# Designs tried in a protein design chat: VHH binders against IgGFc-binding protein (FCGBP). Part 19

Target 1, 184 residues: IgGFc-binding protein (FCGBP), of Homo sapiens (Human) (q9y6r7r2070to2253)
Amino acid sequence: AECQAWGDPHYVTLDGHRFNFQGTCEYLLSAPCHGPPLGAENFTVTVANEHRGSQAVSYTRSVTLQIYNHSLTLSARWPRKLQVDGVFVTLPFQLDSLLHAHLSGADVVVTTTSGLSLAFDGDSFVRLRVPAAYAGSLCGLCGNYNQDPADDLKAVGGKPAGWQVGGAQGCGECVSKPCPSPCT
Below, E stands for the ipSAE of ESMFold2; O stands for the ipSAE of OpenDDE; V2 stands for 0.75 times the mean of E and O plus 0.25 times the DockQ between their complexes.

## First folded at step 13 (VHH; framework vhh_3k1k_2)

Design x1 (from w6 with M50G H107Y; at its last look DockQ between E and O 0.79; V2 from the best seeds 0.00; counts 0 for: pae E 4.5 > 2, grease 25.7 > 24.2)
Fold by ESMFold2, look of step 13:
Structure x1 (fold): chain B 184 residues (1-184), chain A 118 residues (1-118)
Amino acid sequence: as target 1 above (184 residues)
Amino acid sequence: QVQLVESGGALVQPGGSLRLSCAASGFTFSDYYMRWYRQAPGKEREWVAGIMSSGDYTKYEDSVKGRFTISRDDARNTVYLQMNSLKPEDTAVYYCAKDEWYTGEDYWGQGTQVTVSS
C-alpha cells in the first residue's frame, strides 16, 4: 500500500483516507505502534513541515527514515541529495544488502530489502510504500493500515496534530486560529 | 500489455510551440503518476516533467519550467506536454513513462521526435 503527502499538504493514508493538515511541527508519518510484526523490520518515518509564505498552509520540508539503526534524510533544503546519519552520500547509494537509494526524475528514492520504499521530490511530494506484512500494526499520519479509511485518525481523536513527535518552538497549525505560543 | 504511444513531434522554428500526446493502454491510467523524458542525440535520457495521478501536482526540470506544461485527461487515457517558446536545445526524442517508482523501473513509450531549428 502507498501513503502520499503533497502540496500544502494533502494526505492519502495507507487505507485510502484523504485529509489535509497544515501543522508545522515534526510528525510521525508511519511506524509500528508496538514494534514490528514477527519477522518484519522495525522502522520510523517522520516528516518536518514548514510554512513557505502563507501562514495558512505548510509544506513537507524533510522526511527521515530510521531503519537498520541508520537515519536517512531527504530535504527540500538540498534537493536530489541524501544524508545518511547526518552525512551526505553519493547517489546512487548502497548500504550493504539492506537498502539502495537513487535518483528518479526529481525524486530521491530509497528502496529496502524489507519492502519499505520512500520517495521525496525535494519540494513537498512524499511517497511511502509499506508491504502487507505490516498491516494492522502501524501508527501515524499514514493511518493504521487495516483497509478501513474511516478509522485512520481515530487514535488521535480525528486530530492529525496528535502525531506530533517534535518541532521548533511555537510550531503548529495557524489557519483560522492564533498560532501556538512558546511554552514558558 | 502496457502500451504508451507518443505523438505530435514535428520540426518547428525557434520560439514556436508544440503539443505532444501520449496515449496509454493496458493499465488503470488514473492510478499512475506519469512522466515525460527526452533524449538528444548522443546524450542520456533526461527527465522533463511529471504529473500526479490526481493531476493536482506537477513538477518540471528547471530548464523547461515556465515554458512546458504537463497535463492529463483520464477519460482519454492520455498525458500531454505543451511546449512553448521552443529552443534548439529542446531538440530530442520525447518519451512518456508510466512511473513505477518503488520497483526502480518505469515503462516507456517508443518516442516522438521534436526538432527545433531555423
Scores: ipSAE 0.265, ipTM 0.661, lowest interface PAE 4.5, mean pLDDT 84
Fold by OpenDDE, look of step 13:
Structure x1 (fold): chain B 184 residues (1-184), chain A 118 residues (1-118)
Amino acid sequence: as target 1 above (184 residues)
Amino acid sequence: QVQLVESGGALVQPGGSLRLSCAASGFTFSDYYMRWYRQAPGKEREWVAGIMSSGDYTKYEDSVKGRFTISRDDARNTVYLQMNSLKPEDTAVYYCAKDEWYTGEDYWGQGTQVTVSS
């Protein structure tokens, strides 16, 4: 299944639930909520959103994949580049037999032996594919992956902001008008 | 099988306009991100533009921003590239591509020649 985020920003969960969310902090995009299924690799994907030119909207600035005790970060601040554990690496990049990263069009694509794939176009378009083994075990903005789009945000009471995991001081606050519209 | 057929390439003067078309078949067109690439003589193929399956999001290479527009007509299984304010450096073979970001390299057609020259 595939989860997508794009624009200002729009989300499509792994189960196909569509919603908009204008948060400006760091949020959990996807991770096993209660540990990975047996035989599956643990991982965490987070997104950091920011305002661009207006207080009314936000955009995904960066996406980070934590897996195999490594941190892989893609960012609009450095399009077509990849940081591994805070260090820029040359693309294409191979981390042992565990993962590979390469350019595909505008995207940096990370593929793992666990079956996870992550892409970021260096602007605002994030794509995450997860294997079926994680069905029903995930949480975050991408939902719980249980084939029911209606309950994808249930864990946070239908408020995507509940998936905040970090962010700069004052993030999420509307200081000047116009303020972002409520999440839908 | 997947087929992509580009058309619309021509010889034009600098400042001119062209509209490229790509007719797609052999897959559910509306489900896929589509891209345009180009390859100039002696250079590597480079990405030019992309459009999401829904059409709600587009992205462009910096050198073509403000001049090129990618669009799609799912009812016709066609993706377009409107090229305005063409420059000599836009001379290339232009390829339409089916996005395959998670499996490998994009699938593209035979291309259409665009030549910008005075």
Scores: ipSAE 0.895, ipTM 0.954, lowest interface PAE 0.5, mean pLDDT 94
ESMFold2 (binder alone), look of step 13: mean pLDDT 81; pTM 0.821

Design x2 (from w6 with M50Q H107Y; at its last look DockQ between E and O 0.83; V2 from the best seeds 0.00; counts 0 for: odd letters H35:R H50:Q H52:M, pae E 3.3 > 2, grease 26.2 > 24.2)
Fold by OpenDDE, look of step 13:
Structure x2 (fold): chain B 184 residues (1-184), chain A 118 residues (1-118)
Amino acid sequence: as target 1 above (184 residues)
Amino acid sequence: QVQLVESGGALVQPGGSLRLSCAASGFTFSDYYMRWYRQAPGKEREWVAQIMSSGDYTKYEDSVKGRFTISRDDARNTVYLQMNSLKPEDTAVYYCAKDEWYTGEDYWGQGTQVTVSS
């Protein structure tokens, strides 16, 4: 299944639930909530959102994949580049037999042997592909992956802001009008 | 099998306009992102533009922003590249591509020649 985030920003969960969310903090995009399924690799994907040119909207500034005890970060601050554990690497990039990263169009794509794929276009468009083995075990903005789009945000009471995991001081606060809606 | 056929390439003067078309077949067109690439003589192929499957999101390389527009017509299985304010440096073979982001390299058409010259 595939999860998407783009624009200011629009989300489509793994189960196909569509929603908008204008948060400006760091949020959990996807992870096994209670540990990975048996035999599956643990991972965490987070997104950091920011205002661009207006207080009325936000955009995904960066996306980070934590897997295999490594941190892989893609960012609009450095389009078409990849940081591994805080260090820029040359693309295409191979981490042993565990994962590979390459350019595809505007996107930097990270593919793992576990079947997880992450792409970021260096602007605001994030794609996350997750193997079926994680069905029903995930949480975050991408939902729980249980084939029911109606309960994708249930764990946070229908408020995507509940998936905040970090962010700069004052993030999520409206400093000046117009103020974006937290979620629509 | 996947087929992509580009058309619309021509010789034009600087400042001119062209509209490229790419006819797609052999896959569910509406489910895939589409891209345009170009390759100038002696240079590597470079990405130019891409469009989301739904058409709701587009992205362009910096050198063509404000001049080029990518669009799609799912009913006709066609992706377009409207090129305005053409420059000599836009001279290249332009390729339509099917997005293969999680499987490998994009699928390319045969290309269409665009030449911008006075």
Scores: ipSAE 0.892, ipTM 0.954, lowest interface PAE 0.5, mean pLDDT 94
Fold by ESMFold2, look of step 13:
Structure x2 (fold): chain B 184 residues (1-184), chain A 118 residues (1-118)
Amino acid sequence: as target 1 above (184 residues)
Amino acid sequence: QVQLVESGGALVQPGGSLRLSCAASGFTFSDYYMRWYRQAPGKEREWVAQIMSSGDYTKYEDSVKGRFTISRDDARNTVYLQMNSLKPEDTAVYYCAKDEWYTGEDYWGQGTQVTVSS
């Protein structure tokens, strides 16, 4: 299944639920809620969002995949580039037998041996493909991956801001103490 | 099997316009992102534009932004590239591509030649 975030921003979850959300913090896009299913690799995908001139909308500035004890970051600050553990690498990039990254059009694409794939176009368009092995186990803006779009934001009371995992004080919709943790 | 057929390439003067078409078959067109690339003689193929499967999001290489428009017609299984204010630098063979981003491979057409010269 595929989760998408694009524009200012529009989201489509792994279950097909569509919503808009204008927060400017760092948010959990997808991760296993209580560890991965047996035999599946753990991962975390987060996005950091920003305003771009207008305060009425936001855009995805960067996306970070944490998998295999590595951190891979794609960003609008440096289009068509990839940082692995904070260090720029040459594309195409191969990390042993675990993952491969390459350019496809405007996108930097990371594909993993586990079947998880991530793309960012250096502007605002994020695509995340998650293998069926993770079905029913996920949390975040991309939903819980249970084939029911109606319950994808239930863990945060229908409020996407509940998936905040970072950001400066006063970012997004929070006005006081840190926002709730991404998985309850 | 997947087939992409580009058409509409021609010789045109600077400042002119062309509309390229790419007829697609052998897959569910509405499920896939589509892209245009171009390749000038002796140069590497470069990305030009792309469009989301829904048509709701487009992105352009900086040098064509504001002059080129990518669009799609899912009823005709066709992606278009409207090219306005053409410049000699736009001279190239133009290719459409089916975006297979998560597999790491794209399917390509044979291309159509666009020549912009006085």
Scores: ipSAE 0.388, ipTM 0.729, lowest interface PAE 3.3, mean pLDDT 84
ESMFold2 (binder alone), look of step 13: mean pLDDT 81; pTM 0.827

Design x3 (from w6 with M52L; at its last look DockQ between E and O 0.89; V2 from the best seeds 0.00; counts 0 for: odd letters H35:R H50:M H52:L, pae E 5.2 > 2)
Fold by ESMFold2, look of step 13:
Structure x3 (fold): chain B 184 residues (1-184), chain A 118 residues (1-118)
Amino acid sequence: as target 1 above (184 residues)
Amino acid sequence: QVQLVESGGALVQPGGSLRLSCAASGFTFSDYYMRWYRQAPGKEREWVAMILSSGDYTKYEDSVKGRFTISRDDARNTVYLQMNSLKPEDTAVYYCAKDEWYTGEDHWGQGTQVTVSS
């Protein structure tokens, strides 16, 4: 299944639920809630969002995959580049037999032995593909992966901001539309 | 089996327009992202444009943004590239690609030649 975030932002969950959310903090995109299924690798995908002029919308500035005790970050601040554990690497990149990262058009694409794949276009477009082994186990903006789009935000009471995992002081302000301009 | 057939390439004067088509078969077209690439003689193939399977989002390489428009017609299994304000630098063979971004294995057509010269 595939989860998407694009534009200002539009989200499509692993279950096909569509919603918009303009927060500017760091948010959980996807992770196993209560540990991964037996034999599956644990992971965490987070996004950091920002305004880019309009205070009424935001954009994905960066995405970070934590897997295999490593942190891989893709960012609009340095398109077509990858940081692994805070250090820029040469693309194409291989980490032993665990994962491979390469350029494809505007995207940096990371594929892993666990079956996860992540792409970011260096602007605002994030794609995450999660194998079926994780079905029913996931939390975050990408939903719980239970084939029911109606319940994907239930754990946060229908409020995507409930998936905040970080961000600068005051980052959640001006998340509603319309937002006063400027938000500062 | 996957087949992609590009058409619409021609010789055009600078400032002119062309519309490329790519007829697709052998897969469920509406499930896939589609891309256009181009390759000038002696150069590496470069990405030009992409469109989501839903059609809700398009992205362009910087040098063509504002001049080229990608679109799709799922009923006809066809992706298009409308090229306006053509420049000599746009001269290349243009390829349509089925995007399998998570497998790393794109499928390519045979290409259509676009030539922009006085």
Scores: ipSAE 0.181, ipTM 0.600, lowest interface PAE 5.2, mean pLDDT 83
Fold by OpenDDE, look of step 13:
Structure x3 (fold): chain B 184 residues (1-184), chain A 118 residues (1-118)
Amino acid sequence: as target 1 above (184 residues)
Amino acid sequence: QVQLVESGGALVQPGGSLRLSCAASGFTFSDYYMRWYRQAPGKEREWVAMILSSGDYTKYEDSVKGRFTISRDDARNTVYLQMNSLKPEDTAVYYCAKDEWYTGEDHWGQGTQVTVSS
């Protein structure tokens, strides 16, 4: 299944639930909530959102994949580049037999042997593919992957801001109108 | 079998406009992202534009921003590239592609020739 985020920002969960969220902090995009299924690799994907141009909208500034005890970060601040453990690497990039990263159009694409694929266009468009083995085991903005789009945000009471995992002081606060909706 | 057929290429003067079309078959068109590529003589094929499956998001190479517009008609299984304010450096064979971002290999057609010359 595939999860998407784009624009200011629009989300489509793994189960196809659509929602908008203008948070400006760091949020969990997807991870096994209670550990990975047997035989599946553990991972964490987070997004950091920010205002661009006005207080009315936010955009995904960066996306980070944690897997195989490594951190892979893609960012609008460095389009078409990849940081591994905080260091820029040359593309295409191969991490042993575990993952591969390459350029495809505007995207940096990361593919793993675990079946996860991540793409970021260096602006706002994030795509995440997750193997079926994780069905029902995930949480975050991409939902729980249980084939029911109606409960994708249930774990946070329908408020995607509940998936905040970090961010600068004061992030998510509406300082001046117009405020993004929802404003947290 | 995936088939993509590009059309609309022509010889035009600088500042002119063209609209390219790409007819798709052999897959569920509405489920896939679509891209346009171009390849100039002696150069590598380069990405030009992309459009989301839903059409809600588009992205363009910097050199064509503000001049080119990608769109799609799912009812007709067709993706378009409206090209305005054409420049000589836009001369190339243009290809449409089914975006297979997770496999690393796009499918594209035979292309259509666009020539911009005075």
Scores: ipSAE 0.738, ipTM 0.893, lowest interface PAE 0.6, mean pLDDT 94
ESMFold2 (binder alone), look of step 13: mean pLDDT 81; pTM 0.821

Design x4 (from w6 with M52Y; at its last look DockQ between E and O 0.77; V2 from the best seeds 0.00; counts 0 for: pae E 6.6 > 2)
Fold by OpenDDE, look of step 13:
Structure x4 (fold): chain B 184 residues (1-184), chain A 118 residues (1-118)
Amino acid sequence: as target 1 above (184 residues)
Amino acid sequence: QVQLVESGGALVQPGGSLRLSCAASGFTFSDYYMRWYRQAPGKEREWVAMIYSSGDYTKYEDSVKGRFTISRDDARNTVYLQMNSLKPEDTAVYYCAKDEWYTGEDHWGQGTQVTVSS
């Protein structure tokens, strides 16, 4: 299944639930909530959102994949580049037999042997594909992947801001009007 | 079987305009992102533009920003590339592609020749 985030920002969960969320902090996009299924790799994907040009909207600034005890970061601050453990690497990039990263159009694409794939276009568009093995085991903005879009945000009471995992001081606060709706 | 048929390529003068079309079949068109690529003589194929399945988000390479517009008509299974203010550097075979970002390789058509020359 595929999860998407784009624009200011629009989200489509793994189960197909659509919602908008204008948070400006760091949020959990997807991870096994209670550990990975048997035989599956643990992972964490987070997104950091920011205002661009207006307080009324936010955009995904960066996306980070934690897997295999490594951190892979893609960012609008450095389009078409990849940081691994805080160091820029040359694309295409191969981490042993575990994952591969390459350019595809505007996207940097990271593909793992576990079947996880992540793409970021260096602007605002994030795509995440997860194997079916994770069905029912995930949480975050991408939902729980249980084939029921109605309960994708249930774990946070229907408020995507509940998935905040970090962010700069003052993130999420509206300093001046117009203020974006926290979620729609 | 995925089929992509590009059309609209022609010889035009610098500053001219062209509209390329790509007719798609063999898959649920509306579910997929579409891309345009181009390959000039002696150069590698390069990405030009992409449009996502919803049609409300587009991306362009820097050299064509402000001049090219990608659009789609899902009812006709067609993706378009409106090319304005054409330059000699835009001379290339233009390819339509079905975006399969997670596989590492897109499906391509046979391409259509665009030549910009005075």
Scores: ipSAE 0.730, ipTM 0.883, lowest interface PAE 0.7, mean pLDDT 93
Fold by ESMFold2, look of step 13:
Structure x4 (fold): chain B 184 residues (1-184), chain A 118 residues (1-118)
Amino acid sequence: as target 1 above (184 residues)
Amino acid sequence: QVQLVESGGALVQPGGSLRLSCAASGFTFSDYYMRWYRQAPGKEREWVAMIYSSGDYTKYEDSVKGRFTISRDDARNTVYLQMNSLKPEDTAVYYCAKDEWYTGEDHWGQGTQVTVSS
């Protein structure tokens, strides 16, 4: 399944639920909140959003994938580049047999042996593909991956801001605190 | 079997305009992002433009911004590249590609030659 965030921003969850959310903090996009399914790799994907002139809308500035005990960051501040553990790497990049990153048009694309794939166009368009092995185990803005779009924001009471995991003070309604309770 | 057929390449004068077409078959066209690339003699193939499956988001390489426009017609399974204000540096074989972003490999057409008179 594929989760998307694009524009100012529009979201489509792994279950096909569509919503708009203009927060400017850091948010959990997707993670296995009670640990991954048996045999699946743990991961966390977060986004950091910003205003770009208008205070009425926001845009995805950066995306961070944490997997295999590494942190990979893609950002509009440096399009077509990748940081691994805070250090710029040469593209194409290979992390052992686990993960490959490359340029595809405007996108930096990260693919993994676990079946996760992430792309960011260096501007505002994030795509996350999650394999079926994770169904029922996920939380975040991308939903719980249970094939029911109606309940994707249930864990945060219908409020996407409940997925805040960080951000500067004054980033709207966002408050720095740990992740919300995991999905059930 | 995926097939991509580019057409519309021609010899044009600097400052002229040209529209390229790419007819697609063998896949559900409306589900996929599409790209244009070009390759000048002795150079590596470089990307030019991309259009997402929604059709309302496009991206361009800096040297063509404001001059080239990518569009798609899902009813005709066709992607277009409108090229305006052409320069001799735009001389290349132009290819369209089906975007398979998460596999790392794209499907390519045979290309169409664009030549801008120096």
Scores: ipSAE 0.060, ipTM 0.494, lowest interface PAE 6.6, mean pLDDT 81
ESMFold2 (binder alone), look of step 13: mean pLDDT 82; pTM 0.824

Design x5 (from w5 with M50A T52M Y107H; at its last look DockQ between E and O 0.74; V2 from the best seeds 0.00; counts 0 for: pae E 3.2 > 2)
Fold by OpenDDE, look of step 13:
Structure x5 (fold): chain B 184 residues (1-184), chain A 118 residues (1-118)
Amino acid sequence: as target 1 above (184 residues)
Amino acid sequence: QVQLVESGGALVQPGGSLRLSCAASGFTFSDYYMRWYRQAPGKEREWVAAIMDSGDYTKYEDSVKGRFTISRDDARNTVYLQMNSLKPEDTAVYYCAKEEWYTGEDHWGQGTQVTVSS
């Protein structure tokens, strides 16, 4: 299944639930909530959102994949580049037999042997593919992957801001109007 | 079998406009992201524009931003590239592509020649 985020920002969960969310902090995009299924690799994907141009909208500034005890970060601040553990690497990039990263169009694409694939276009468009083995075991903005789009945000009471995992001081606050209005 | 047929390429003067079309067949067009590529003589093929399956999102190479517009008509299985304010450096063979982002191997057609010259 595939999860998507784009623009200011629109989300489509793994189960196909659509919602808008103008948060400006760091949020969990997807991870096994209670540990990975047997035989599946643990992972965490987070997104950091920011205002661009006005207080009315936000955009995904960066996306980070934590897997195999490594941190892979893609960012609009460095389009078409990849940081591994805080260090820029040359693309295409191979981490042993575990993952591969390459350029495809505007995207940097990361593929793992676990079956996860992550893409970021260096602007605002994030795509995450997750193997079926994780069905029902995930949480975050991408939902729980249980084939029911109606309960994808249930764990946070229908408020995607509940998936905040970090962010700069004062993030998420609307300092001046107009303020973003998230909807589910 | 995936088929992509580009058309609309021509010789135009600098500042002119062209509209390229790409007719797609052999797959569920509405389910796929589409891209335009171009390849100039002696240069590598480069990405130009992309459009989401739903059409809700588009992306452009920096050199064509503000001048080119990608769009799609799912009812006609066609993706378009409107090119305005053309420059000599836009001269290239333009290719339409069915995107495969997780493999990195797009499918594209035979291309259409665009020549911008005074």
Scores: ipSAE 0.885, ipTM 0.949, lowest interface PAE 0.5, mean pLDDT 94
Fold by ESMFold2, look of step 15:
Structure x5 (fold): chain B 184 residues (1-184), chain A 118 residues (1-118)
Amino acid sequence: as target 1 above (184 residues)
Amino acid sequence: QVQLVESGGALVQPGGSLRLSCAASGFTFSDYYMRWYRQAPGKEREWVAAIMDSGDYTKYEDSVKGRFTISRDDARNTVYLQMNSLKPEDTAVYYCAKEEWYTGEDHWGQGTQVTVSS
């Protein structure tokens, strides 16, 4: 299954639910809620979003995958590059038999032995692929992965902002008009 | 078996236009991101444009942005590259590519030659 975020932003969850969300904080894209299923690797994927001129929309600035006690970050501030634990690495990058990262077109693609893979195009387009072993165990903007798109935001009452996990002070507040929802 | 067949390459004057086509078979075309690459003589192959599986998002290499447009027709399993305002620097063999994450290389065809010359 694949979760997608693109544009200003549009989201498609692992279950196919489509929604738009213009927050500018840091959000949980996907993680096991209560630890991974038996035999599956734990992980966390977060996104940090930003305005890029218009204050009415946002874009994914960076994506961070935490897995195998490492942190891998992809960013629009340095396209086609990867930081591992805060340090730029040469692509293609190999971490033993655990994961591989490489360039594919504009994307940096990280693939893992656990079956999880992540791509970011250095602009705004994030793709996260999650193997079936995680079905039913996930939280975040990508939904719970139960093949029912209708319930993917239920844990946050239908409000994607409930997946905020960080961000600059005041990041979820309306800064000017026109602004989606919170100030209008 | 994955097959990608590019066509539409030609000799064209600077400032001219061409439309490249890529016929795809051997996979579920609508599930895949598609890309165009190009390779000029003596240079490494470089990425040119990409299009999302739904077609809702496209991305371009900086030197072609505003001049090239990638599109797809899922009913015909075909990717297009509309190239406008062509420059001599655009001279290359153009390759259509199917995304592949595992091996680090997209699948690509035999290419079509585009030559921009007076």
Scores: ipSAE 0.398, ipTM 0.740, lowest interface PAE 3.2, mean pLDDT 84
ESMFold2, look of step 13: ipSAE 0.391; ipTM 0.744
ESMFold2 (binder alone), look of step 13: mean pLDDT 81; pTM 0.820
ESMFold2 (binder alone), look of step 15: mean pLDDT 81; pTM 0.817
OpenDDE, look of step 15: ipSAE 0.876; ipTM 0.945

